# VHH binders against Tryptophan synthase alpha chain (trpA), part 4

Target 1, 293 residues: Tryptophan synthase alpha chain (trpA), of Haloarcula marismortui (q5v140)
Amino acid sequence: MGLERAFADEPAFVPYLAAGDPNYEASLEYVEALARGGADVIELGLPFSEPIAEGKTIQNAIVRSLEAGMTPDRFFQFVEDLDVDVPLVCMTYYNLIYQYGEGDSESRSDSENASGETASQGPRPFVEKAAAVGIEGLVVPDLPGEEAGPLRTACDEFDLDLVFIVAPTTKGDRLERMLEQVSGYVYVQARLGVTGAREDVDDATEDSLARLSDWDVPKAVGFGIKTGAHAERIVSAGADGIIVGSALVDIVAEGHENGDSTDAVADRLEAKARELKEGALRGAAERPQPERT
Key: E = the ipSAE of ESMFold2; O = the ipSAE of OpenDDE; V2 = 0.75 times the mean of E and O plus 0.25 times the DockQ between their complexes.

## First folded at step 1 (VHH)

Design g02 (framework vhh_gefurulimab; at its last look DockQ between E and O 0.01; V2 from the best seeds 0.00; counts 0 for: pae E 18.0 > 2, placed apart)
Fold by OpenDDE, look of step 15:
Structure g02 (fold): chain B 293 residues (1-293), chain A 125 residues (1-125)
Amino acid sequence: as target 1 above (293 residues)
Amino acid sequence: EVQLVESGGGLVKPGGSLRLSCAASGFTFSSYAAAWFRQAPGKEREFVSAISSGGRTTYADSVKGRFTISRDNAKNSLYLQMNSLRAEDTAVYYCAAGRPYWSGYSLTPSEYDYWGQGTLVTVSS
């Protein structure tokens, strides 16, 4: 079932956590807590050693995950161990996706094509495994639309969505290439105006959404959302959903730093998830219903 | 007058195929999301499939891989190709059109403004 369904009837809450932060067992509980809190789609970060596209908060989470021993194989096991009924999306970097299949090719000796070049299987082995464990979509922040062809093909083969991130600076041909490849939903990054003023947030959200008005996919907005009030504003401005990462990752980080119990941190995550989802719903209620002409 | 008229229903054996059609008139069909719903005897109306104005599709899990929704805007028509039919697919199938508030389509009947009268599909040995 396509990720678009998560956006069909009400605004979607899309939380992000780094898988395995701060450890495997606690991270399972945290993801499940988000589901209980009302997540509609959960983005799981598969840590990569060079998370250049991520903010400091998320980078620190990725480092913790890596230190705890997260690998692609453990990530897939992690997904299988999760007890959630919410669609899962893997967020990771293209190099990791592309290289995943190269390790298995050493065991399949037989298709030595004559020229000795181990034909890179491309992204297909990763996508196949992702599909097999129940992942429904991918977010690849460092993949440009113009290079997304092989990944898109693999996603189509295994019925995964390919979510793109649209930055405020993304324009012209690059935007068009993303449009050609996107499915599920689009991650719309908005710059919270320097002033943090409500009006600035609203305007920025509207402007960002206006650029994508012709896109026939749900628009999920991520602007450093921290509270239900923020969620409400973003959804009232026209967003089909909200993406929240840093605020949730911070809860995990603080718990880890303070030595809080897994249960205590999970409870906080669930409560925050509820707050954010409720905010999104309030925002939806504030939208002028198009006059059913 | 806005009209949606379904056709193509009938009796089919398990494993068989049917193609439903819906003809729209009286409104700009191309600007609307369209969907198929079905209602079995004694059951609630349930979502089957939807297609956005832009052509993106979604399916209920129960019909995924067996049913295909499509549209021809030039003909103001909606279609549902149903393959590998099962007894549990027996229902009145309804065509619907609307401008949903969310995304390009909706799973909720109330988001659809126009409805056909339905066509009966019976899958029986």
Scores: ipSAE 0.014, ipTM 0.382, lowest interface PAE 7.8, mean pLDDT 88
Fold by ESMFold2-Fast, scan of step 1:
Structure g02 (fold): chain B 293 residues (1-293), chain A 125 residues (1-125)
Amino acid sequence: as target 1 above (293 residues)
Amino acid sequence: EVQLVESGGGLVKPGGSLRLSCAASGFTFSSYAAAWFRQAPGKEREFVSAISSGGRTTYADSVKGRFTISRDNAKNSLYLQMNSLRAEDTAVYYCAAGRPYWSGYSLTPSEYDYWGQGTLVTVSS
């Protein structure tokens, strides 16, 4: 319920990394470098145990994190070990959230019911643990509408924001229903121009921002943002913030493949974060400032 | 012109099998997630199965173990192999393609940009 503060004074920069990529210690330094570079909120990907291909760059990051031993409990330890002052948001799948209470039943496997089964605890155990370690919000991209109620209730109980993703195709009554449930910020899914042509902000994204302008919740635009110039264009078009994943994950991947030191990769992440944040700030300076009485 | 064209629907007896095909044109199909949705008379569109650009699959609980989704990027085609068909599988089946967050897949119809016209599957004796 506090994440909107990150958008109050200037456009927010919201970087994403898969937690534990390429290993636990390096990943801590990489996230801390993003905070030094100007991150206002950081999205931490918790890899799913049944891996879903999310695109080559993100898929490879998830695989590196899982191969390095990342688990939900190790993720919560990672958050506790992290030395940053910016709000942290967990990005993961609803199935992992829902099943986390079942995983915690390891100690109860010896306390057998007649059926030998444990009852599902729903999303509450995950949300309670996330709040306890300092997570302030959840982004759950695969959240089905029928399951949103229990997760929303658990988030309200523990004061976590629940971020929804709005596609360019989400319109009318469906959009209004979603916006009534969102808190913190809205993740506006963007597309940049065609590969091989000029990289530009997709018209559908600008239309989505215009349609959302009457809603007071902050709008953070994500997907396909690589440079400060992209950030500048998106913010000048009306975005309250930018979400950047693949460009940062690629820096981690290249450093890992080349055998570069953790410090060298962290320095590159900090520099790219600063580039993106500066682009967003330039975009905000270009926006009209209507007089308000 | 972007186009998705479904084929392979028809009338089949309970316990029978059908293979649906979807032919994509006018866009780079290999870069898109693809999915099958269905709509029975008087009901909303229901998720059936999805496949990411990388080939990872997911299924609705009602079809898990009976249906198999696959893709052939060289042929710009999506498939749904339907086995052990039941009366409740009767619906118009739609092919969909989109670029959900992270280029994975989505269970939600509104997250898909491109849709076919549908192919009718009737399961009746």
Scores: ipSAE 0.000, ipTM 0.171, lowest interface PAE 12.7, mean pLDDT 81
Fold by ESMFold2, look of step 15:
Parts: C-alpha cells; structure tokens; sequence
Structure g02 (fold): chain B 293 residues (1-293), chain A 125 residues (1-125)
C-alpha cells in the first residue's frame, strides 16, 4: 500500500478540493471529474472552523462547505459515496484529528474493540475511521515533525501515509526530523509567501527540490500552479508530481457565484485537470534521464 | 448541568436595535462554536448567525450587514447586535452551542448539542 505508487511510472497530478464545496452532491461530481481528467491522487480538504495554513481562496471554500453542512462524519460518508479508483488523501488540521477521538458520549461509528475504556485516544479514532472508509494518507499542515509521533504511530497501525509540507524556510535539523516521519510523498511548498510572477515559483521550487534530493521520497510541488505550462516547468525542473488547489477551487467558486450547473462546472474541472496532467507529462519528457537509484 | 440562557429580547419599532445576550454555564464555552437561530410562529427554526471558538463569523443572507455576532469567552457569553430591525425579524431567538470544529459554520440545527429556551423579539410599530 502506499501513495508512492502513484509517482512510480510518470509524474503524478494531485488535485485538491474542499470536500463538500459548494454542497455535498455537487462536490462528489467535481471530485469524480478530476479523476476523469487524470488525477493520480486526490487531496480532500476536511473543513475546520479556523484553517490557519490556508490562503483566502481555500478558506472561502472551507467556509462554503461548512455552511453546507460538512462535518467529520459527513466527510467519511462523502468518501464512501465517491466513485473513483484513485487514492484519496485527507488534508485537515491536527486539532480536528485529535478532538475527533475525544468524547463524553457513546458512538456506534467508532472502534469496535476498545469503546468506552478511554477518556481520549488521541488521533487513533480518526485514523482508524479514515482507513476504514478508504483514505490512504493524511496531510496535516499545522503539525511539525517533532510533534508527529502519536499521529505517525496511528498511521503505521492502520497503514496510512503521513505527508508533510516542506516550506522554503524548512531547513537543517527540522527538515531532517520531518523527513524521518514522512511517507507517501512530500508536499513541497513552492513559494515563501510572496505574491508574484511565475519566476518566483520556479526559484523556490528548485531550491526546495535541491535540498530534498538526498531523500528517496516522491516530491510533489504545490501552491501557485495554475496552468499546464506551470506544471510542465515544475516537472521539468525535477518534481515527481504537482499539487493544484486554488486554481481548481476558483473554478468551483466562480461556478457557484454565477449559478452555473453542476455539469458545466464538472466539465471545466475535467478540462483543467487534463491540461495540468498533460503539462506534467510534457515536463517529464523534457527531463534528462535520471540516474537509477 | 449545561445551561444556555438568552436575554435582551423585547418590543422594538422598525429600524430600531436590540442586543441579545446568551449566558453559558456547565461546559467549556470557549472551546465550542456558538450560534443564533430564530423561529417565527408557524415557521421552522432558521439559522441567523454563528461564531467559531476562535471568532470566525458567518451570517444568513437575510441579516448580513444588519446583525453582528460576538462572544466574550472570559464571561462565557454570546451576543447578537441586531440593527435596522424589520417586521420579518420578529421571532423567538435561540442560542446554541456545538462542537468547536464544525458548528460555527453549520446551518443545520441538529448539529448543535446545547440550546437555550429562547427570547422573544417583536418588531412592530
């Protein structure tokens, strides 16, 4: 098992959407459209009321999903209702994962083995449920590597990958500790938080990829990728895959604001996904053949 | 004993203002999302506004720009400032609290764990 397989034969396209944006049924169709368009892994955002690590576009998507009724239990049902064959990854915050395991009441949907004996089980109940519904990995933007032990342990028990985000400022011992905890792929953040031209994305990406070259974990580059040409450039520079969020979320947001049909928005998402995947494939064809390792 | 107690309702003329309060006790209010719902006679309970444990707010379109939700975690209190009141704002207003990571953005009453008894707001000339 392992998300690494999605990166094995060609560059991976890893789209993100906030699950349930703008509503449950439309969101199912949008995720399925991304799969049809060539997604190799799909990252699903599980909304939390204070998503600290998100930009405005993603925050607005999370708000729309919450206002349409998304909860952790509805998210798990959403995953079960999806008709896709690609690996699914949950992106959420550690506080939500941890609080899901805290309870003062009985639950029929949780662990079958140890119900009622623990005041708090930490992240384990969330991870167990995620695995049970078919989630294959977690991305937890607010969790530093040195605090990841309990989550890593739960993920190991239930065979989920734990994906970490590497920012341009992540260096030295912090980077090493994070990479000792990572599995599946590493999420390489392309920018240092500067809004700017495409050139800034390329520089930050190249620096981050160079720092990671000694680790044999797939490097998926995210944030700021909007076009097939961006994808092509990022992959030709050495990325093993691309992660695209805001460009896709913008399509959903515009369709919702304009009152467009679900089918029309799904068609645009599928077309954009195809553009991005094809760009990644072109970028791979431009790379020098890597040394075998 | 979990308790939510609303106050501040009353009779007000169109265009006027009221400030509702909700006093919370018996649970860690600061870790919960909180919301106001309202119910006019013969109608279903409808969402008015919500605030997360960290202060992020949402509003129903019908009240946006006129109502302001706020909280004071040191006083375990939730507030609703209602300005530019209209006859259609007449309802019983309910305070609700739910799990901190989803209730501040939910429009669904069943996702809130605790409810107050309500306070009547009447807008008429």
Amino acid sequence: as target 1 above (293 residues)
Amino acid sequence: EVQLVESGGGLVKPGGSLRLSCAASGFTFSSYAAAWFRQAPGKEREFVSAISSGGRTTYADSVKGRFTISRDNAKNSLYLQMNSLRAEDTAVYYCAAGRPYWSGYSLTPSEYDYWGQGTLVTVSS
Scores: ipSAE 0.000, ipTM 0.128, lowest interface PAE 18.0, mean pLDDT 81
ESMFold2 (binder alone), look of step 15: mean pLDDT 86; pTM 0.872

Design g03 (framework vhh_gefurulimab; at its last look DockQ between E and O 0.01; V2 from the best seeds 0.00; counts 0 for: pae E 18.1 > 2, placed apart)
Fold by OpenDDE, look of step 15:
Structure g03 (fold): chain B 293 residues (1-293), chain A 123 residues (1-123)
Amino acid sequence: as target 1 above (293 residues)
Amino acid sequence: EVQLVESGGGLVKPGGSLRLSCAASGRTFSNYAAAWFRQAPGKEREFVSAIYSGGSTTYADSVKGRFTISRDNAKNSLYLQMNSLRAEDTAVYYCAAKYSFGRLYTSRDYDYWGQGTLVTVSS
């Protein structure tokens, strides 16, 4: 069963962390803490040197991860070393996915075949490895729907979901192309209302979800959620799940800056995860139950 | 202190290939981010490519798809495979290394530099 299973019974909590932030061992503990805290799907950031789609908080985490030595190969090892029963999703950029197979060919090409065009194997080698280590889906922020064909094909071959991010500005043909390629769930970005007022959040969430009403995949909303109260509002407004990155990454960052123990930071992450999940559940309870006709 | 010495520069025809090497000595090179920069005659030094201590790589747009940066920690070496060379790739190429966090694109952030090796692409 695909990632949709995580949304079947109750609203899903989908946390994000950069893998290997601030180091490999601590990051393992942090991801596991989120699972203990009630995560339904965990997005793991595979760091890329040009995270153009990410906010400053996540960019800083990516930098820390890279400096700590995270690579695609170490990322896959990281996934294998995790002790969690929660589905894992890899979030990374298309260039990294596409280039993964090219590095393996240079190690094999001690054979002199003269035609210098190492034909890029495309995204397939990355997807194959991801599947092999237990990743169930991909989020690729810089991949347009119209170019997602090769990746979608590879994902289908290895039973991975391809999660798309829908921005408030995503419209028309671009949105339609995403719809054709999406599986698992959709990441719905909402405009943070200038006022942060409850009404503004609710309206923004409703509007964002209305745009995707014809989509058959669960809608997970990410709007800078920081608290259980925020989670409650978003789910109450109709979201099938919540995606939370910056608030959790900030906990990691603060712990790192303060020199806190891994255990202390993990405890804070677990507590925050619990808060967010509970908020989501409260939101679901506030939804008018469809009158059992 | 880290010392860097470039090699592999030379004359090559357009469309040709060249591999640059940078040998590092001193402290453990594996702990450093490393980069290639280049400076053409009459131009400013520009970023070409970088590799993190963990092996993640980045490239300037002008060389993306043509150049490949790699490192061998066991040999304390940095490499730049340059394919499909163009006349505009003519420059002195410099190896650089840094400990610091931050952007890899800015030359000011690098702590150690080689003396450079000349690459000339000409028909």
Scores: ipSAE 0.000, ipTM 0.248, lowest interface PAE 13.0, mean pLDDT 88
Fold by ESMFold2, look of step 15:
Structure g03 (fold): chain B 293 residues (1-293), chain A 123 residues (1-123)
Amino acid sequence: as target 1 above (293 residues)
Amino acid sequence: EVQLVESGGGLVKPGGSLRLSCAASGRTFSNYAAAWFRQAPGKEREFVSAIYSGGSTTYADSVKGRFTISRDNAKNSLYLQMNSLRAEDTAVYYCAAKYSFGRLYTSRDYDYWGQGTLVTVSS
């Protein structure tokens, strides 16, 4: 069964942290705190030296992790060291996935033919290792659906889900082709607006959910969600789950800057996770019961 | 649980047509993605076509333009209209269903299977 199982009975809470932020040992405790707080899936960022599609909060978290020594091989060890029951998803960039196979001397040696040629193994070595350590899915923000074939093939071979991001501008044939390749869930980009001196779900986000309403894939809405009230409104508007990154990463960043103990930061992460999950549950309770035929 | 039963297979000449049916029972079939797979002698089971619970469809390249998948949620039924049949279409055809959208073309991702119906295309 794939990642869709996490959305089956109630709205899913999907937190994100950059793995290894601010360091390896603290980051393990922070991820475990999110699981205790009610995470249904956890997205782990595997840092890359040139982030290309992220806001400053996430970029700074990636830099902290890299400066603390995070690498792809340390990331795989990090996943093995985690003690959580929930599915783990790796969020990273296609170039890193591709380079992992080319830079691994053992992987290159295993892939060389009798002629001694060095050949690109594509994404397969990364996907194989990710599956071996227990990763159940990938999010690759910089890879358009049209170019996802090699990664899709590798993910199918090793039973990983490949999660795609739907932007407000993703429409028509592009959306259909993307949804033909998606598995696990769809990452729907949110934009929260201010309506009458309070934040509310913007028209672009509601339009994205409406365009996806006839598809059987779970719709997890992310970006800009900071409170239980935000989660409540997003789920009441039709989302099957919420993805929260920057609000949690900010807690890690603040604790690091202030020199707070690992336990104190973990407690704040757990409490915020509970607030967000409870908000999602309230939002689901506000919807009419699902129609059945 | 969902129970699936195929029908409509048979012998047909190249260029001919057949319509396969799959009757579903148990749970409401309309909540499921549904698909046709086929297995020829000496070959692995391969994806033919799938239809989402919302009605969107996808096809293997080898059948695109010749086969049409459809469903009738009121009758809990899945169909495959096969036109311009070729000898290479000879196989046992299976209907399959899964609750979530997921990966559509990998047979191991499907939870429910019918027993199959034989289609033979020969002169």
Scores: ipSAE 0.000, ipTM 0.130, lowest interface PAE 18.1, mean pLDDT 81
Fold by ESMFold2-Fast, scan of step 1:
Structure g03 (fold): chain B 293 residues (1-293), chain A 123 residues (1-123)
Amino acid sequence: as target 1 above (293 residues)
Amino acid sequence: EVQLVESGGGLVKPGGSLRLSCAASGRTFSNYAAAWFRQAPGKEREFVSAIYSGGSTTYADSVKGRFTISRDNAKNSLYLQMNSLRAEDTAVYYCAAKYSFGRLYTSRDYDYWGQGTLVTVSS
């Protein structure tokens, strides 16, 4: 149950930033500003050097983080250096997770097979380190549910939650396999419609939530949430929480491009976080009781 | 809620061994991650070793290869086998447990603590 706690009493606000964007020290202050603004869980992007299938805003953030020297080990140091009391979730690619811990001879004695050869420990070394530094969950966009068994096993071993992204196109047996592996919360990608109208947003969100209604896990809705009014609409439609990435990453990008001070950008992030959290709270007040957790 | 009681501390000569025990009561211990921390006079409390609910272990560099953490869920107990003891291992040893997630190495993240047991390594 770890991350489920964040969804128990009120709708959770789950912001996303790429760790180390635009540099290590500024990024620490930005994440801390989101916590002050009302974040209930924070998703931290651990960049991968291969091209990613994210939108342009997130891709540019990953590039800034990589250019500033971010690596998996530096990411774990970043997590240890953070002064926040809100749960942290790592968002990264399975290739990075699996490749972490390939390498030197000091673990070989414990991992040798009958032939004396050292076998790969799969995702276990990454999950062990993530848990040790205080990561409470993982979001792995490139990992399908049918291949998640080894990662789920490692997460269970080290008490981490494994969050899955449910797209509008994920249905039937594929959805069930994914939800059998999920813990903490599920990331629901809403189809926001071509117009952005409230009716289009409500219909898409309600359809997505209805597909998941038989599962007790909290539903956090993401994709395209930019304002408190948008957060209010999503939560009033039944979401247990909101996930916001691009709107916050854009504030970082704009501040970096303009040469703004770290304090000024942190203040803007805190204000936007408060706007989004207050919108979510207003949306919850519009829902009939009893409230679904 | 979990209550923790340590035992097994005492005086031991350098190179000797001690086994610390921690008995849990109040709730099923098997659902908790558990750890040993220690505090020497005039120093901050430091991490020694931890064991996850699933059984995996981690150790501080200063004790790797000398100390072994283990648990017995049927006996609701946690152990620390300390071998090749050094004067620098002299400290009060604390058993700690947490139900929720969080940093293993950060003492403030642990929900439940024992009273501590003194280990003195001297001639």
Scores: ipSAE 0.000, ipTM 0.248, lowest interface PAE 13.0, mean pLDDT 82
ESMFold2 (binder alone), look of step 15: mean pLDDT 83; pTM 0.850

Design g04 (framework vhh_gefurulimab; at its last look DockQ between E and O 0.06; V2 from the best seeds 0.00; counts 0 for: pae E 14.8 > 2, grease 26.5 > 24.2, placed apart)
Fold by ESMFold2-Fast, scan of step 1:
Structure g04 (fold): chain B 293 residues (1-293), chain A 119 residues (1-119)
Amino acid sequence: as target 1 above (293 residues)
Amino acid sequence: EVQLVESGGGLVKPGGSLRLSCAASGSTFSRYAAAWFRQAPGKEREFVSAITWGGSTTYADSVKGRFTISRDNAKNSLYLQMNSLRAEDTAVYYCAVKTGYGSLYYDYWGQGTLVTVSS
């Protein structure tokens, strides 16, 4: 697949930012700084008008982007305006994807189905536009694998990868159904250890990676990675890549609150990206060579 | 890594037609957007046409209605059908592929094929 290439030679660094946070122009420079810092794939959050509860850092980024005027059409323009050569992935919610174009008859053509009733094109208009502007994959956290058929079909038509998030609690038949539809990479959600126990994030990550070892798709681990030392630990445990959101979003938030220049914040993002990428590379050097088939 | 080889160039009279082909080596061509560019002697390289994997096409104003870009992903091939050729279409034509979406930069280029429109 397209995104799979980003994991071929070394562990991939996959940063996340909300597109348009804190404003359109600054956000362009921030995403470009992540690419200069060593990003191999960039996840761009397309915010939605109905905020879903998430960690406060990501939620606040979504709110800043929405308040700055971000919409789906403005997001597509943002992608076209970006000057980066790394693959771009859109992270958004299925309700936004499905509703895109419903009120815009010029960007969507409804047709009668076999029963003679007017039918929606489902997720197709969004996926078509995403492909046209250069998006190579989608991460849709609210869409379970058993309901992903129509989105998978649209992604196949326009050659977009469909990334699924695997939680520590996702097992058995449900996990197998998700992995049957995944392409590009799997987003592996790691758990943080508990204070006073002898458990930590490495143990939880190793357990999750062990469950996925039979599937030949890259595993990128996210959740709670803030430093190069964390990245090194996660990759040394077997991850094919790292996904980092909150640590980078916090840099944007602090810069915005302090009134720092766009250039100063971009420089900090580039330095943090470089730190995280270097950590991942060190972790790969410490990992035993995987058996190849 | 993608390698591109153009073919189909040649000498043609004004008003004539030519079909250019671009053969890509490797299994990744079908995952990338592709384009045709051209460069006339003493001029800058200019955009001619582009096609996404899904088949969406874009054309330079100078070639709209005369040229048609198409692809066959199963055969790792890109095509440019050129109709109603003019003297101004004389150029070396390059096949190009970009591996990064959202970028204006094309990473892989063929060696070019010469098209001469002359009586």
Scores: ipSAE 0.000, ipTM 0.111, lowest interface PAE 18.7, mean pLDDT 80
Fold by OpenDDE, look of step 15:
Structure g04 (fold): chain B 293 residues (1-293), chain A 119 residues (1-119)
Amino acid sequence: as target 1 above (293 residues)
Amino acid sequence: EVQLVESGGGLVKPGGSLRLSCAASGSTFSRYAAAWFRQAPGKEREFVSAITWGGSTTYADSVKGRFTISRDNAKNSLYLQMNSLRAEDTAVYYCAVKTGYGSLYYDYWGQGTLVTVSS
């Protein structure tokens, strides 16, 4: 069953953490804490050396993870070491996905096929490994729909979902191409209006969701959600789920900076997860039930 | 900041060929994806072709088999070879480049070059 199952009964809470931040052992505890707190899907960031597209908070987390020694192989081990009953999604960059298979080809050098072009196996080796360790979906923020064909094919082969990020500025053909490739759920980014006013959040959420009304996938909204109240607002506006990254990553960062124990940070993450999930549930209860005609 | 300058546009007859060039400033061009877009009069800007950092190419269905995108990293240049041009290919063509990984969007755009296909 695809990731859409996580959205079937109630709004989904989808937390994000960088895997291995601030170290391998602590990160395991933090992810597990989110699961205990009520996560329905967990996005795990596989760090890449140039996370330019990420916010400052997430960038710093990625840097810490890299400094702690996170690699693709270690990431897959990390996933295997997790003790969670929650679907896992890998969030990483296409370059890393694409290059993963090239390292293994050096060891299989014995079949000298005559044309020296080491045909890049494309994204398939990464997707195969991801599937083998129990990952159920991918988020690739730098991959446009137009270029997603090879990855989509690999995901189909190994029964992974391909989650797309839709920005507020994504329109026209680009949006259509994403629609053709997306499965599991869609990450809907909404810019919180400059004012942060409730009305602005509601309007922005509604507008963003309206653009995707024809999409037959759950819509998970990420707007810099920090509190249960924010979650409630977003879900009440029609979101099928919430995606939360920075607020959780900040908890990890603060703990690290202050030298807090792993247990203390994990407890804070679990508490925040509960708050956010409860907020989402409250939001769902506020939705006008379509009058069963 | 990356500056992009398109060239090679002009008037061409149906069935003709044209090669567009885009010159990028700085060293960032070779590291990230680049693309061509076009905008016809009264229409929205549309995707034409892209080439990734690794050289993988993508084409819009409307230009597939007729257009070829290529890059020269040593020259910080992007090219679009356009063959079998049609009247519907008439547009301002824009070069665009990304400046990082993880972005869904192209960060920098050229001013565009006009391609007119007319008998």
Scores: ipSAE 0.000, ipTM 0.245, lowest interface PAE 13.6, mean pLDDT 87
Fold by ESMFold2, look of step 15:
Structure g04 (fold): chain B 293 residues (1-293), chain A 119 residues (1-119)
Amino acid sequence: as target 1 above (293 residues)
Amino acid sequence: EVQLVESGGGLVKPGGSLRLSCAASGSTFSRYAAAWFRQAPGKEREFVSAITWGGSTTYADSVKGRFTISRDNAKNSLYLQMNSLRAEDTAVYYCAVKTGYGSLYYDYWGQGTLVTVSS
């Protein structure tokens, strides 16, 4: 079993950082700080050349990493250089995965036809390399479930989980096709609204969790989670884990802009991670406890 | 963290104009893509217009040519100029920002401002 194990005993905390932001060496320390702070799975962003699909915080993190020299091969080395005990997940876009296979001259040579045309090896070369360096799963935000077959096949061959994002608009046949391809966990979008004196989970997030309630896969809820109180409410509402990205990326960005030391930024990341994990644990304690059978 | 407050809604006759404003609190507003959505009674919330941090805009087909989104990052504000209003534009209008990685959906929402287009 793969990434599901991270959700088995307690709610999982799943932080995200762009790998190599603001530079290779600092980023290693930051990821390791998140592990010390209680991460159960760490999602590493592999920079991609079309950042406009993301919000500015993530776009800027990707640009900083690219300008500091990150490439797919440096990303794989980064994963090998990490000293963490928790599962690592790569977040990237499908065309980067596909293009990696097209650049393999040995595979291209073997696949050429008589006219000299090249044939894509598809996603397999990327997935093989990711598995070899210790990546345990992929998040591919731009890949719809109906197009995921080739990637799912490669992930099955190399024992990687494939994580999908469930949006409020993901429903009916489209949702079912996506869930046939998902493994590890599912990424459920959150929005937290303020109602009266207490922030609460919005109706769209609760509806998404309800649509998924009979499915066997862990439900990790992301987007907009910034505090232990947010984490607490999300887990209390039924999430099996929390995914936190921009709040942590903002800490890295602010430290870089201010010229703070790597140690100072790492300490802030560790402290924020601890706050978030503790909030998730409080949320789980608030749920009705199932009785033994 | 971003807090969003809309204003500028009200009652207007068909063919009229309104300008909606959204005031954002927090030092990070300029880092986010921002958008307007609307929700008519009994209907699902629907997309109206979006603007990236760099100023690139998109519009729903139903409002293209009539509505103009803009932002002023120095004032942490988002605007929607609504011209040639129709009865079908009656809705609560929400501003929203997107900060999530890997998501096309908006993380923070305002409380909304009502626009009523009626004779």
Scores: ipSAE 0.000, ipTM 0.145, lowest interface PAE 14.8, mean pLDDT 80
ESMFold2 (binder alone), look of step 15: mean pLDDT 83; pTM 0.848

